# Ledger of designs, part 12: VHH binders against Chemotaxis protein methyltransferase (cheR)

Target 1, 268 residues: Chemotaxis protein methyltransferase (cheR), of Halobacterium salinarum (b0r4j5)
Amino acid sequence: MTDFQTLLEFIETETGFATSYYDESYLDRRVSARMRRRGVEEYAGYLTLLEEDDDDERAELLDTLSVNVTEFFRDEKVWTALRDVLLELADTVRSIDIWSAACADGREPYSLAMLALDAGLDPRNVSILATDIDEDALARARAGRYESTRTADISDQLGFLDNPQEYVDREGDRAFVVNDRVKDLVTFERHDLITGDPKSGFDLVACRNVCIYIDKQYKLPILDTVSKSLREGGHLVLGQTETLPGEVKERFEAEDPRIRIYSRVADT

## First folded at step 4 (VHH)

Design b22 (framework vhh_8fcz_2)
Fold by ESMFold2-Fast, scan of step 4:
Structure b22 (fold): chain B 268 residues (1-268), chain A 123 residues (1-123)
Amino acid sequence: as target 1 above (268 residues)
Amino acid sequence: QVQLVESGGGLVQPGGSLRLSCAASGFTFSNYYMNWVRQPPGKGLEWVSGISYDSGDTTYADSVEGRFTIIRDNDKKMVYLQMTSLKTEDTAVYYCATYDRWGSEYEEYFDSEGQGTQVTVSS
């Protein structure tokens, strides 16, 4: 066993993060980034830091291993199409149940909530479950406070909406806080997409930009879980560069696969 | 070490054709979705095209749909971009990438990028 494999086994055993399902190159890059930050050159030395949980290193590593890159209304053309999906659902079901899977710090589920409100849907008829494996990301999501950076302007991102001022409060020049009107639509829970149980009956599941870091052979467990969580006729939206594996592809159809919105078809 | 080496760019007249190549090494090429992205002079990165690990799915930006074709050869660890009916607005440095790097703050996205190949479309 290599020192790196010993490290990955420690992480999986002690934190429950299923390292065995992830691409090893992805994991190595993330672990190496933490090692550089901690000034450690060898995997054995880093394992010692994790064993001791020195300066909360286990939590820092889990945050690093979780895909946290997201923005409000990521890939705007997808959100234009999702508005039409939400309006169609409002005409066909009494209550719309949405699952934002691997929601990170909450920008995606809050985008869904704001989109529904902006489209004129009754908030009493929209419920969004948002899940992630990273408790620190979920804590940030529940707080709902976001800051603009040099490369990510929150104000520009929220400009996708007709009336963004109805959904967020400004704190100074860079910070935005999602208001209670939006927060009331979203419930946050911990869930592991790789090892956790499927959910059921959702009208829309968003699972975006997570499978690109998963080894192709294990992508199926995630998408199988998501597929089983949708009702017949429900919708799945993936990231722009993500595709359905053959085992799951037959369960779905898409009018325009380029936007990665799929409809769950009846079982054959 | 992940390495991507782009080639095939050059100067062409409007309506011309070019075939870009990307040679990959240092990772299990057949496991990864591959992309072409470009950076026009003075602008940010623009996603151009993508291809799934098994060639079962290809996608294109609206601006290039019907004019560009993405192809991969897993045995040779190559991805190609066949460009036809080139326009002056296609002028850019073209890059090969293994991950969606748009809006990413992760170092590994940049580690997946090659040096790029310049395409200039001018009469």
Scores: ipSAE 0.000, ipTM 0.235, lowest interface PAE 12.4, mean pLDDT 81

Design b23 (framework vhh_8fcz_2)
Fold by ESMFold2-Fast, scan of step 4:
Structure b23 (fold): chain B 268 residues (1-268), chain A 123 residues (1-123)
Amino acid sequence: as target 1 above (268 residues)
Amino acid sequence: QVQLVESGGGLVQPGGSLRLSCAASGFTFSNYYMNWVRQPPGKGLEWVSGISYDSGDTTYADSVEGRFTIIRDNDKKMVYLQMTSLKTEDTAVYYCATYDRWDSGYYEYFDYEGQGTQVTVSS
């Protein structure tokens, strides 16, 4: 076992972060970034910092490992297309069931909820299930409090909406809290996309920017799980650099695959 | 450790062809979707083309569809962009990119990427 593998086992054992599911090169880049920040050149030295939890290094590392580049309405052109999908669903089904799979800190499921409200959908007819394996991320999601940084302006991100002031409350200049109107549409629960059972009957499943960090062997099981969770005619949306493998691709069709929104076709 | 190194750029006349190469190292290349992104003089990053880890899916920006072809060789850890019928508007620095550095709707290279490869289309 290498020092790096020893470090990854420590992280999984002590923090619950499932390092075994992730691509090792991704993990190494994130760990190396923290090591540089702490002025440590060797994995054994960094393990000592984590063991002692020096200056809350475990929390800093988890933030680095779990917080990808995420924002409200990530890839605005996709959200423009999703608005059309939601309007079509409102004409097609009585109640719209959405699953935001691997929702992280909740920006994606809240974006979906706000989009539905902003498009004029009846909130009583929209239900969003948001799941993630990381219970700390789910806790942040339930809190629904987000802060702008020097490189990420939440006010700009929310400007995608026609009426953003109806969905969030400001706390000072940088902080935004998702209000109860939006929160009431979203239920958060823990789910493991790799080992957990598929769900069923969803009209829309968002599984975006998940497979890009996951070891190759788990990509097909994840996509199979979310595919099986859709009804016939339901929609799947992936991240912009993610695609359907051949085994799953025949279950879907897309008007423009560059947008990464697919429709579930009937069994042949 | 992680690097993406572009090559193959140069000066070419309108209507000409170039083949760009990207050599990847330090990560499990065959797991990752790969992209070409360009930055024209005085403009922001523009996504050009993408290819799935198994080559089963390729996508192109409207501006290059039918003129450019993206190819990958997982054994050699290479991604290529075959450019034909080049136009002056294709003048840009071209970057090989993956989603590890995605920001604000644009795809970026890994942390260790350098200057890309310059393509200049002029008479």
Scores: ipSAE 0.000, ipTM 0.201, lowest interface PAE 12.7, mean pLDDT 81

Design b24 (framework vhh_8fcz_2)
Fold by ESMFold2-Fast, scan of step 4:
Structure b24 (fold): chain B 268 residues (1-268), chain A 123 residues (1-123)
Amino acid sequence: as target 1 above (268 residues)
Amino acid sequence: QVQLVESGGGLVQPGGSLRLSCAASGFTFSNYYMNWVRQPPGKGLEWVSGISYDSGDTTYADSVEGRFTIIRDNDKKMVYLQMTSLKTEDTAVYYCATYDRWPSEEYQYFDYEGQGTQVTVSS
């Protein structure tokens, strides 16, 4: 076994991240980026860092390997359409159950919670489960504190809402904290989309930008899992570059495929 | 070694056209999503367009939709951005990138980012 393969086995065993589902060159580049940041030249030396979990390196590596960066209300036309979906669900079901799969640091599930509140939905009737494999990302999500960066102005992103001041508290010029009104709609849990079991009965599943860098043959397990987690008539929203494989596509229909919002239909 | 090499930029007048190219090497190109991202002078990175590994799906920023077309050729390991009806606002350095995030404050730290090609639209 090579040092690199030993390292990948360690990652899968200790974190549950299914390295075998990914292209090895992708994994090597992500691992090598972390090695450079830690000043380590050899895989064996990096494995020692991971074994010791020196300076929380396991969490840093998982962050690097996983889809971990999201933005509030990214792709505004999708969120405009999601507002209509939430309003339709409020008219058709007693309680709306939403799953934000691979939620990273919480910007997506909080966007969903804020959208529901901003649309006038009763918070007692909206429940959002948010899951990710990365415990460090989930810790940041639970904290709900975000800072604007050179490339991402959170104030601009939150401007999508009619009443953003009702959902976040400002902390100086750059920092924003999601308030308890929004947090009360969201529960965070660890879940691995590649190896984990399907959930059930959700009215809406958001699974955006998850299948990138996954071998095409393994996209089916992920999309099968989220598909089975939806009730008939429930909705799935994917990332802008993501498509449904043929085996799953027959379970869904979309009025405008450009938006990547699909309705779950009977399997026949 | 992962390498992305952009080309095709230049000076063009408003209403003109340019075709950008990105040559990829050092990874299994046909298994990765490809993107074009740009950085206007004095601004941060802005996502422009993306294409799935099999060309089955393409997406565009609202500012360029209907004017730009993203194409990939897996046999040649190339991604292209065909730009028409160029505006002064399209002036930027254009980067070819293979990310699993859109957009990200860490775009500049990904090893998959190319060297960039300058597009200047002015009369």
Scores: ipSAE 0.000, ipTM 0.213, lowest interface PAE 12.6, mean pLDDT 81

Design b25 (framework vhh_8fcz_2)
Fold by ESMFold2-Fast, scan of step 4:
Structure b25 (fold): chain B 268 residues (1-268), chain A 125 residues (1-125)
Amino acid sequence: as target 1 above (268 residues)
Amino acid sequence: QVQLVESGGGLVQPGGSLRLSCAASGFTFSNYYMNWVRQPPGKGLEWVSGISYDSGDTTYADSVEGRFTIIRDNDKKMVYLQMTSLKTEDTAVYYCATYDRWGSPEEYQDYFDYEGQGTQVTVSS
């Protein structure tokens, strides 16, 4: 066992963060950034710092590891296309069932809910299941409170909508709270895409920017699970830099592969 | 001491061009992904562009794609942002920012290892 592996085992054991599911290169980059910030060059030295919890370093590391670069309406061109998908679904199915898989702190499922409302869909006919393995992320998602940061201007992100003021309440100059109208469309639950129960019957599944953080061995099981959760003719949307493995790719087609929205063509 | 020093900002007319520079010191520059981010008046930081440690990959925000070009010179420890067809909405303080060579701007937009002091760009007639 290397010093790095010993460090990851400590993090998982002491904090509950599932380091074993994540890509080791991703984890090493995040850990190394904290080490540089603390002036430590070796994993063994950083482990000592974490054991002592000097200057709340465990909390700082967890915040760094759990930082999702998710945004409201991430990759706006995709959301423009998703609006058309939702309008088509409203004409073809009685009730639209959406799954936001690995939803993190809820910005994606709330973006889907707000998009549906902003497009004029009847909220009684839209249901969004949002799942993640991280209980802390789900707690933040259920709270639905977000603050603009140095790198994320939430007001600007919500400007994608025609009527953003109908969906969020402002708290001071930087904070936004998703209102009950939006929250009522979303149900949050813990779900492990690797070992959890299968899901089925969804019209739209969003599984965006998940596979870029996870170990290669889990990518096929995850994408197979989300593929099988869709009805025939349902839609899958991935992150802009994500690809379908060959075993799953033949189940889908895309009119414009650059936007990463796929239609399910085979029943498996 | 890690330092990132931006320069090249100024006042320019709409449709004009500017070249921003970032001089890096105190770390192994060729091991780091380099970014340009900006802060418009009264708004938060917006990621603009990124370049991999070996110049093999470059990425751009949709708002600047086709107008801006990011370049790096590892021998000189410099990163540049060539800006063309400037618009009033490009007015911002521009910052040079880093993270380790493993990663992409989309993955790490909310987190940078180091950032500079900034250089002001004003696009006005």
Scores: ipSAE 0.000, ipTM 0.240, lowest interface PAE 11.3, mean pLDDT 82

Design b26 (framework vhh_8fcz_2)
Fold by ESMFold2-Fast, scan of step 4:
Formats: structure tokens, C-alpha cells, sequence
Structure b26 (fold): chain B 268 residues (1-268), chain A 125 residues (1-125)
């Protein structure tokens, strides 16, 4: 093994983070960012810091390696279109079932819940399942407490909604807590998108900004799993830089593929 | 693939000006908060400036406020940092960043998701 591969094996063995699932170039960029931050130029020297867990470096590296889905209403053009999708679903199905796949700390499923409520949908008719492989992320999601940073103003992000004050409580200048009204629409559970079984019957699946970090061999299994989890006429939304692989592309159609919202068509 | 490419650095005398550019690709640029961060010789990364997706909100580190201006062009997928009244303390490699992490409630040492080699700014007589 190279020093870099030795590092990745150490991380997977000692922390349980599945480095084998991720694109190696992505992992190298993240590891290099931590090495620069710590003033270390060699992988072997950085491995020593991780072995010693110097200044909680293992936790810092894991945060760096996680998928960077950290804001409400990420890619606002998509959320404008999703509002229309939710209104259309409210007119065509009795109960809307949504799956937020790889939901991280919950900002995406809570955005979906808030969007539904803000659009005037009956909360009794909206159910959101939110899943992730990371139990710590799910614990943060269930807590539903978020704080603004210098570069990510939650108040600004929530300004996408007509009535944001109805869905979150403020704690001081920078902290926000999602209301029980919003939380009641969302159920969190652990699910491995690569090895786990597909679900079924969803009207909308959000699987956003996952495949850009994952080794290419897993992209088709992931998208096959989410496609099988949708009913005919259900919708899939991907991240803005993600595309459908050819093997599943014919299962979907899109009026505007630039916003990455697709509808599931009947198999021929 | 997400990529940021920085350019525009160089050697400049104290009191001079430079404009840095960042070309973004591989994501929906118009929906992301964009940042400039820098790493002075022998020091860690420090945040310099940020701009919201619609240019409605701009923020600056105390050390550069009034001297630097952050601008974005969503059609060209570009972020710029216009630097004036440069000081020797501004000497650093400058990076364009799409996102940060904040765990402690303090911003000062946050790391950022950036994809480039940076651009070197040297302020020296």
C-alpha cells in the first residue's frame, strides 16, 4: 500500500468511515486540506497525528470527509421548482410520501417539510422519511438545532420561505431550532444507500449531492436503488452537478434537466 | 466535478492594488455563498470575505474591511476580490471557497471546501 492508502485504511478501521465508498481524488483533496491546516506535508506525518488523535484530529478529519450538504434550500432554483412539484402532487395523490436519501444533519428533509407547510399543504397528508448512514448526523438532525456561520446565514437561507418564523424558533442571534410542527412530518432512520435494500412507493425522492463524492462504481447501484423506490409518475431530484447514468436514464424524463428534477416513467 | 481556479496574484508594493479572480465550474454557482480565504506564510487559513448567492449580502474580516471588495458575476460563474491599500500583512496565498464548517460557535479557524492551488499575493517593497 501507498502512504495515502495506509491512511485511508486507518481511517476506515479506526472510525468506521467507509473510505472505500468514496472517490480517491475527493478523499485526497480533503486529507490534503487537513494536512495544510495542521502544517504537515507528508501522509506518514499526518498518519502519526491521527494515530495520536492530536487535538482531536480524527474528529476534524471525519467532519472534513463528510458530504458537504450544510444549508437549507440548497440551490434555490431547484426549490422553486420543487414547490410546484409538491402542489401538483397534492392535487393528484391523497398522501405524499417523500424520501430524503443521504439526509446528513437534516437540513434537506426539514427544507422539504417547511416548503410543504409554506405552500399550504395539509401536514396530515405529507410524510417524509429521511435516511443517512451516519448515526451522529441523524442525532443532530433529530435535535434540529442549527447555527449560522460567517459564510452561511441561516436567516438568509430561510428567507426563501414566505413565513419562516412559523417553522423555526430563534435562540439568540445565530441559533435556530426547528419547531415540532415541522419535525412531526419527518422520520429519521439509518440506511446504507450502497448495500441496503430499495424502498417502494415514494412520490418524491431527493438524492442530492451524494454521487459527486462517491466512487463511480457505486453511482449506478445508488441510482438504481432510488429509482426502484419511486412509483410510476414519482419524481427524483439530484444535485445540480449530478446526472443520470445511461442504464437508468430511460426510466425517467425531465422537462428541464438543468434543475435535475425527473419523473419516473413506466418501464417498456 | 466541482472546481475553483484562482488567478490574479503577483508582487505589489504597499499601498498598491490587485484584483483576484475565481472561475467556478461543476456546480450551480448562482445558488452558493462564495468566500475568499488566505494563508499567510507560516500561519493557518484565515477567512477574508464572503458574498451571498444574489450579491445582497457581503461580509469582510475586520483586517480588510474598507480596503477589499468582493464581487460575483453569476452569468460568468466568477468571483472577484478587488484589493486596495495593500499592506505587507496581506501577503498570503489566496483561495476561493464554496463553503465552510463551524463547530464551536467561533468562525476564526473554519476550514473551507476549495478546489484550487490558490494565487500568491506578495506585498513588499
Amino acid sequence: as target 1 above (268 residues)
Amino acid sequence: QVQLVESGGGLVQPGGSLRLSCAASGFTFSNYYMNWVRQPPGKGLEWVSGISYDSGDTTYADSVEGRFTIIRDNDKKMVYLQMTSLKTEDTAVYYCATYDRWTSGEYSDAYFDYEGQGTQVTVSS
Scores: ipSAE 0.000, ipTM 0.218, lowest interface PAE 12.1, mean pLDDT 81

Design b3 (framework vhh_8fcz_2)
Fold by ESMFold2-Fast, scan of step 4:
Structure b3 (fold): chain B 268 residues (1-268), chain A 121 residues (1-121)
Amino acid sequence: as target 1 above (268 residues)
Amino acid sequence: QVQLVESGGGLVQPGGSLRLSCAASGFTFSNYYMNWVRQPPGKGLEWVSGISYDSGDTTYADSVEGRFTIIRDNDKKMVYLQMTSLKTEDTAVYYCATYDRWGSYEYFDYEGQGTQVTVSS
């Protein structure tokens, strides 16, 4: 057992963060960032800091490991195409069922809800299930409160919509709260994409930017689970730098795969 | 321990060509999706191109589609970006990236030096 592996086992045991699910290069980058900030060059020395919980380092590390780069309407070209998908679904199915898998703090499922409303869809005919393994992220998602930072302007992100003022309430200069009109479309629950059961019958599944952080051995199980959760003709949307593995690729087709929106076809 | 070392940049005239190289070490290269991203002067990071672990899938940003080609050599642990018909708008520092290098803006300061491409007459 290496010092790094010992450190990862300690983190999982003490914080509940599933280090075994994550790509080791990702984990090493995040841990190394904390080590540099604490002026420690060896994993064993950093483990000592965590054992002592010096300056609340366990909480700082957990925050660092749990922070995914996320924003409203991430990769705007994809959201432009998703608007067309939602409009087509509104013409072809009675009720649109969407699953936002690995939804983190809720910016993706709320983006989907706001997109549907902004496109003029009847909210009674749109239902979004949003799931994540992280209970703290789900708590933030349910609260639906977000703050602009110097590097992430939420007002600018929401400018993608035609009528952003209809979906969020502004609190002071930097805070935004998703209103009940938007929240009413979204149900949050815990789900583990690696060990949990697939769902069924969804018209659209978003599973974006999750596989880039997860250890390679779990990518096929994750994508198999989400593919089985779609109806024939349903849509899967991945992150912009993600692709379908060969084993799953034959289940899907795309008019323009660069936007990462795929249609589920019948298995042959 | 993961190390990505970019090379091949330089000064080129509009319409010219360059080949960028990225040497990878410290991880099982053949199991990872690889990307090229760039940062133009005074702008944020922009994703350029990606290639799957088996070279079975390649993808490109609209701005470079048809002009750039991404290639990988798993035996040599290398990824390349062949750039043709270069435009002044392609001027940027180019970075080889895997996974969250594109998505982790908070870690930009920990990225390697990249390779500078300047398209100018």
Scores: ipSAE 0.000, ipTM 0.211, lowest interface PAE 12.6, mean pLDDT 82

Design b4 (framework vhh_8fcz_2)
Fold by ESMFold2-Fast, scan of step 4:
Structure b4 (fold): chain B 268 residues (1-268), chain A 121 residues (1-121)
Amino acid sequence: as target 1 above (268 residues)
Amino acid sequence: QVQLVESGGGLVQPGGSLRLSCAASGFTFSNYYMNWVRQPPGKGLEWVSGISYDSGDTTYADSVEGRFTIIRDNDKKMVYLQMTSLKTEDTAVYYCATYDRWSGEDYFDYEGQGTQVTVSS
C-alpha cells in the first residue's frame, strides 16, 4: 500500500467519504489542492495534519472532495432545451416527476424548479426529488442560501431567468436565498447511486457531471440505475463531457448530441 | 503535482489572430477533458471552450463559436486555442483547466497566472 492509499483509507474512515468509489487521479488532484493551500508536499505530512485536524482541515478537505455543480443554469443551451422538454411534459403528463441525482448543494434542482415556474407550469403538478450522498451538501441545499465569489457570480447566473426576483430574496449584493415558492417543489433525500435502492417512474432525470469523477467500474451501475428510474418516453440529461456506455445507450435516442438530452425508447 | 502552464498571449489589434498554448504535466493528459476559461477585467470567470480526451467532441461558448478552435496533442501533452477575428471584448486573462469553469481554484488545476490577451487598437 502506498502513502497515498493509506491517506485515502484514513479519509474514508474518519470522514465517511467513500474514496473507494472515486477515480484515484481525481482524488489525488483534489487532495493535492488542499496540500498546496496548507504548504505540505508529502502525503505522510498531510495525513499528520488531518489526524490533528489542524484548522478544521478535515472539513475543508471534505468540501474539496465533494463533487458539485457550482453554478445555476450551468451550460445555458441545455437549460433552453430543458424548458422545451418541460413544456412538452406539461402537455402529455398530468404530474411531472423529476429526479436530480447527485444534486450537491442544490443549485441544479433549484434551477429545475425555477425553470418550471418561469415556463408557466403549475407548481402543484411538478415534483422534484433531489438526492446526494453528502449530508453536508444536502444541509446547504435545504438552507438554499448562496453567496457570489470571484468564480461564481450568482446574480449573473440567475440572469437566465426573466424575473429572478420572483424566485430568490437578496441579502445585500452578494447573498441570495431561494424562496419558499421554489423550495416547495423540491424534496431532499440522502441516496447512494452505487449501492442504494433503484428508483422508478420519473419523467426527467438529471445526472450531470457525476460519472466523470467516479471510478470507471461504477459508471455502468450508476447509469443503469438512473436509466431504470425513467418511464418509457422519459428524458435523461447528462453533463456535457459525459457519454452513455454501450450497454445503456441502446435504451436511448439522443435529442441533441451537443446538449446530452436523451429519450428512453427501450424496455429494461 | 498537476501543472498547467499557459502561454501565447499578447497585444493584438481587432480582427487579428492569436494562438494560446497550455503545457500539461503531472497527470495522464490523454484521459482528461480540457477547457479554456477566461477572466475579463473586472468580471468573473467565463468558460470559453472544451475538448474531449480523443478530440472527438468539442464545445464552444456562443460568444466565440466560429471564431475560436480548440485543438489538443496528446503525444506532446498540449492543448491550444486558435483565436481569429478577435474583438475588444475578448480581452482577458486566459487559463486552461481540466475541471468545471465555475469551480474554485482547485478545479482549474493550474500553476500560473494564465496568459493575458489584450485586443486594442
Scores: ipSAE 0.000, ipTM 0.239, lowest interface PAE 12.0, mean pLDDT 81

Design b5 (framework vhh_8fcz_2)
Fold by ESMFold2-Fast, scan of step 4:
Structure b5 (fold): chain B 268 residues (1-268), chain A 121 residues (1-121)
Amino acid sequence: as target 1 above (268 residues)
Amino acid sequence: QVQLVESGGGLVQPGGSLRLSCAASGFTFSNYYMNWVRQPPGKGLEWVSGISYDSGDTTYADSVEGRFTIIRDNDKKMVYLQMTSLKTEDTAVYYCATYDRWPGEEYFDYEGQGTQVTVSS
């Protein structure tokens, strides 16, 4: 007899994926999707597939459980507004420190780096820290190699930039490699937004499309943590459908709240 | 088992109004951001509107801003889309969704049968 909780504990223990942080209904939907794909109706049968790593099922499950549907310049109108934010920061601070929190496979921090370069900022004055809990995602991010699929056309995504060929090297019809010019702006580190050490001193923090998948009890602590990592006058960017809880919202102002870019005001 | 049941669609003339409903079950409704998305004939999915778990924040696609209103009732586990000044371009199957959903998001699962809105004649 295998129940869902036993299955989740196996996944966390054997793969390192922190199932305890996520909403159970989210996890149930993702696990059930894999079970349907493998033609298994019972948790015990699926646990057997994971134990044996049959047809690389552990990797397939992790890809399904991890929020790794990030794309370059996700929600283009936000990136248009972020260009203005970066230009404003370049006029007001000598060095711009950016934190891309829950960066997954690196498309978001590389988008930030490319945006800064495309906007004409001096790369010596831009530093991007990119963090995620998933070490496999960070390994892909550090490699900086991405392939177009039928659902994700990287060439179309990079078309947001004036000269994308300055930032990526094309390998064949579908592969793109982020070049050293872009990589030099980004440092990747493992960090847990719930239990990890607090951060501070950032001018811009991106924490996009992550809170929607985590258990409600962790949403306020995470947003409080990223809020406190910003300097006064710094900016926070959330996912398009994410919102600030009331306790944190009073620390921020937004010119257009629909874009989810907020300015940090005095707290204490 | 997560279930979303959409209703309220139909045939309406340009300039008309419709109110769509979505009944949710199988999850803690009050913990999730809710969305309306649509699929026009022959096109991909298009995000329409979203509402935070506490109704404190709403957001809309530029194409529907000022014409559509999203509302939720956590006690009844319902989300609604009030549509006014309907245009032929609004013709689509409308779905509600529990997760953040934008055109091209590959891991989103369609949760219900949707409700057809036809704006014609």
Scores: ipSAE 0.000, ipTM 0.247, lowest interface PAE 11.4, mean pLDDT 81

Design b6 (framework vhh_8fcz_2)
Fold by ESMFold2-Fast, scan of step 4:
Structure b6 (fold): chain B 268 residues (1-268), chain A 121 residues (1-121)
Amino acid sequence: as target 1 above (268 residues)
Amino acid sequence: QVQLVESGGGLVQPGGSLRLSCAASGFTFSNYYMNWVRQPPGKGLEWVSGISYDSGDTTYADSVEGRFTIIRDNDKKMVYLQMTSLKTEDTAVYYCATYDRYGSEWYFDYEGQGTQVTVSS
């Protein structure tokens, strides 16, 4: 066992973060970023710092390791296309069932809820299930409170909507709280995309920017689970740099695969 | 303990030039990729330029390529941004940063205090 592997086992044991699911080069870059900020050059020295939990370093590291790539309406061109998908679904099904898989702190499922409302859909006919393996992320999602940072301006992100003030309440100049109108469309549950059972009957599944951080061996199980959770003719949306593995590609088709929205073909 | 201190900003007329400097301390500078990023008024961060630890690789945003040059001096622990043919749209606070990109995401490891560049007549 290397010093780096010893460090990763400590992190998983003490924080519950599943380091074994993640790409080792990703983990090394994120850990190295914290080591630089603390002025530590060797893994053994950083492990000692984490053992002592000096200046709440475990919390700082966990925040750094947690994928914080989620933002409201991430990749706006995709959300423009999703608006059209939601409008088509409103014409073809009585009730739209959406699954936001690996939802993190809730920015994606709330974006879907706000998009549906902003498009004029009846909230009684839209139901969004949002799942993640991280209970702390789900707790933040249920709270629905978000703060702008130097690198993420929430007000700018919400500018994608025609009437963002209808869905979000401001607290001061940096904090935003998703209101009950939006929250009422979303249910949060814990689910493990790698080991958990598939769901069923969804009209739309969002599984975005998950596979870019996880070890490659888990990509097929995740996309197999998601594929099985869609009805025939249902839609899957992936992250912009993500692709369907050959093993599941035949289950889907897209008119423009560049936008990463796919239709589930009939199970024949 | 790690610090990045930017300097060299100011008010300049369109078509002018400025040289930004970044003094690094508290880490092994020669092992890290260094970047310049900027934040225009009322907008988010925009990546401008990057340079590898040995100066063997330099990259530029399309909007600045041919006008800006990034340079580093590992002995002095400095990184520089030479800006020429400045335009009004180059107005921003400029930050020296070391960052990582994983997939489509940008992660900033360090960001200094910044230096203001205003291009206006």
Scores: ipSAE 0.005, ipTM 0.251, lowest interface PAE 10.7, mean pLDDT 81

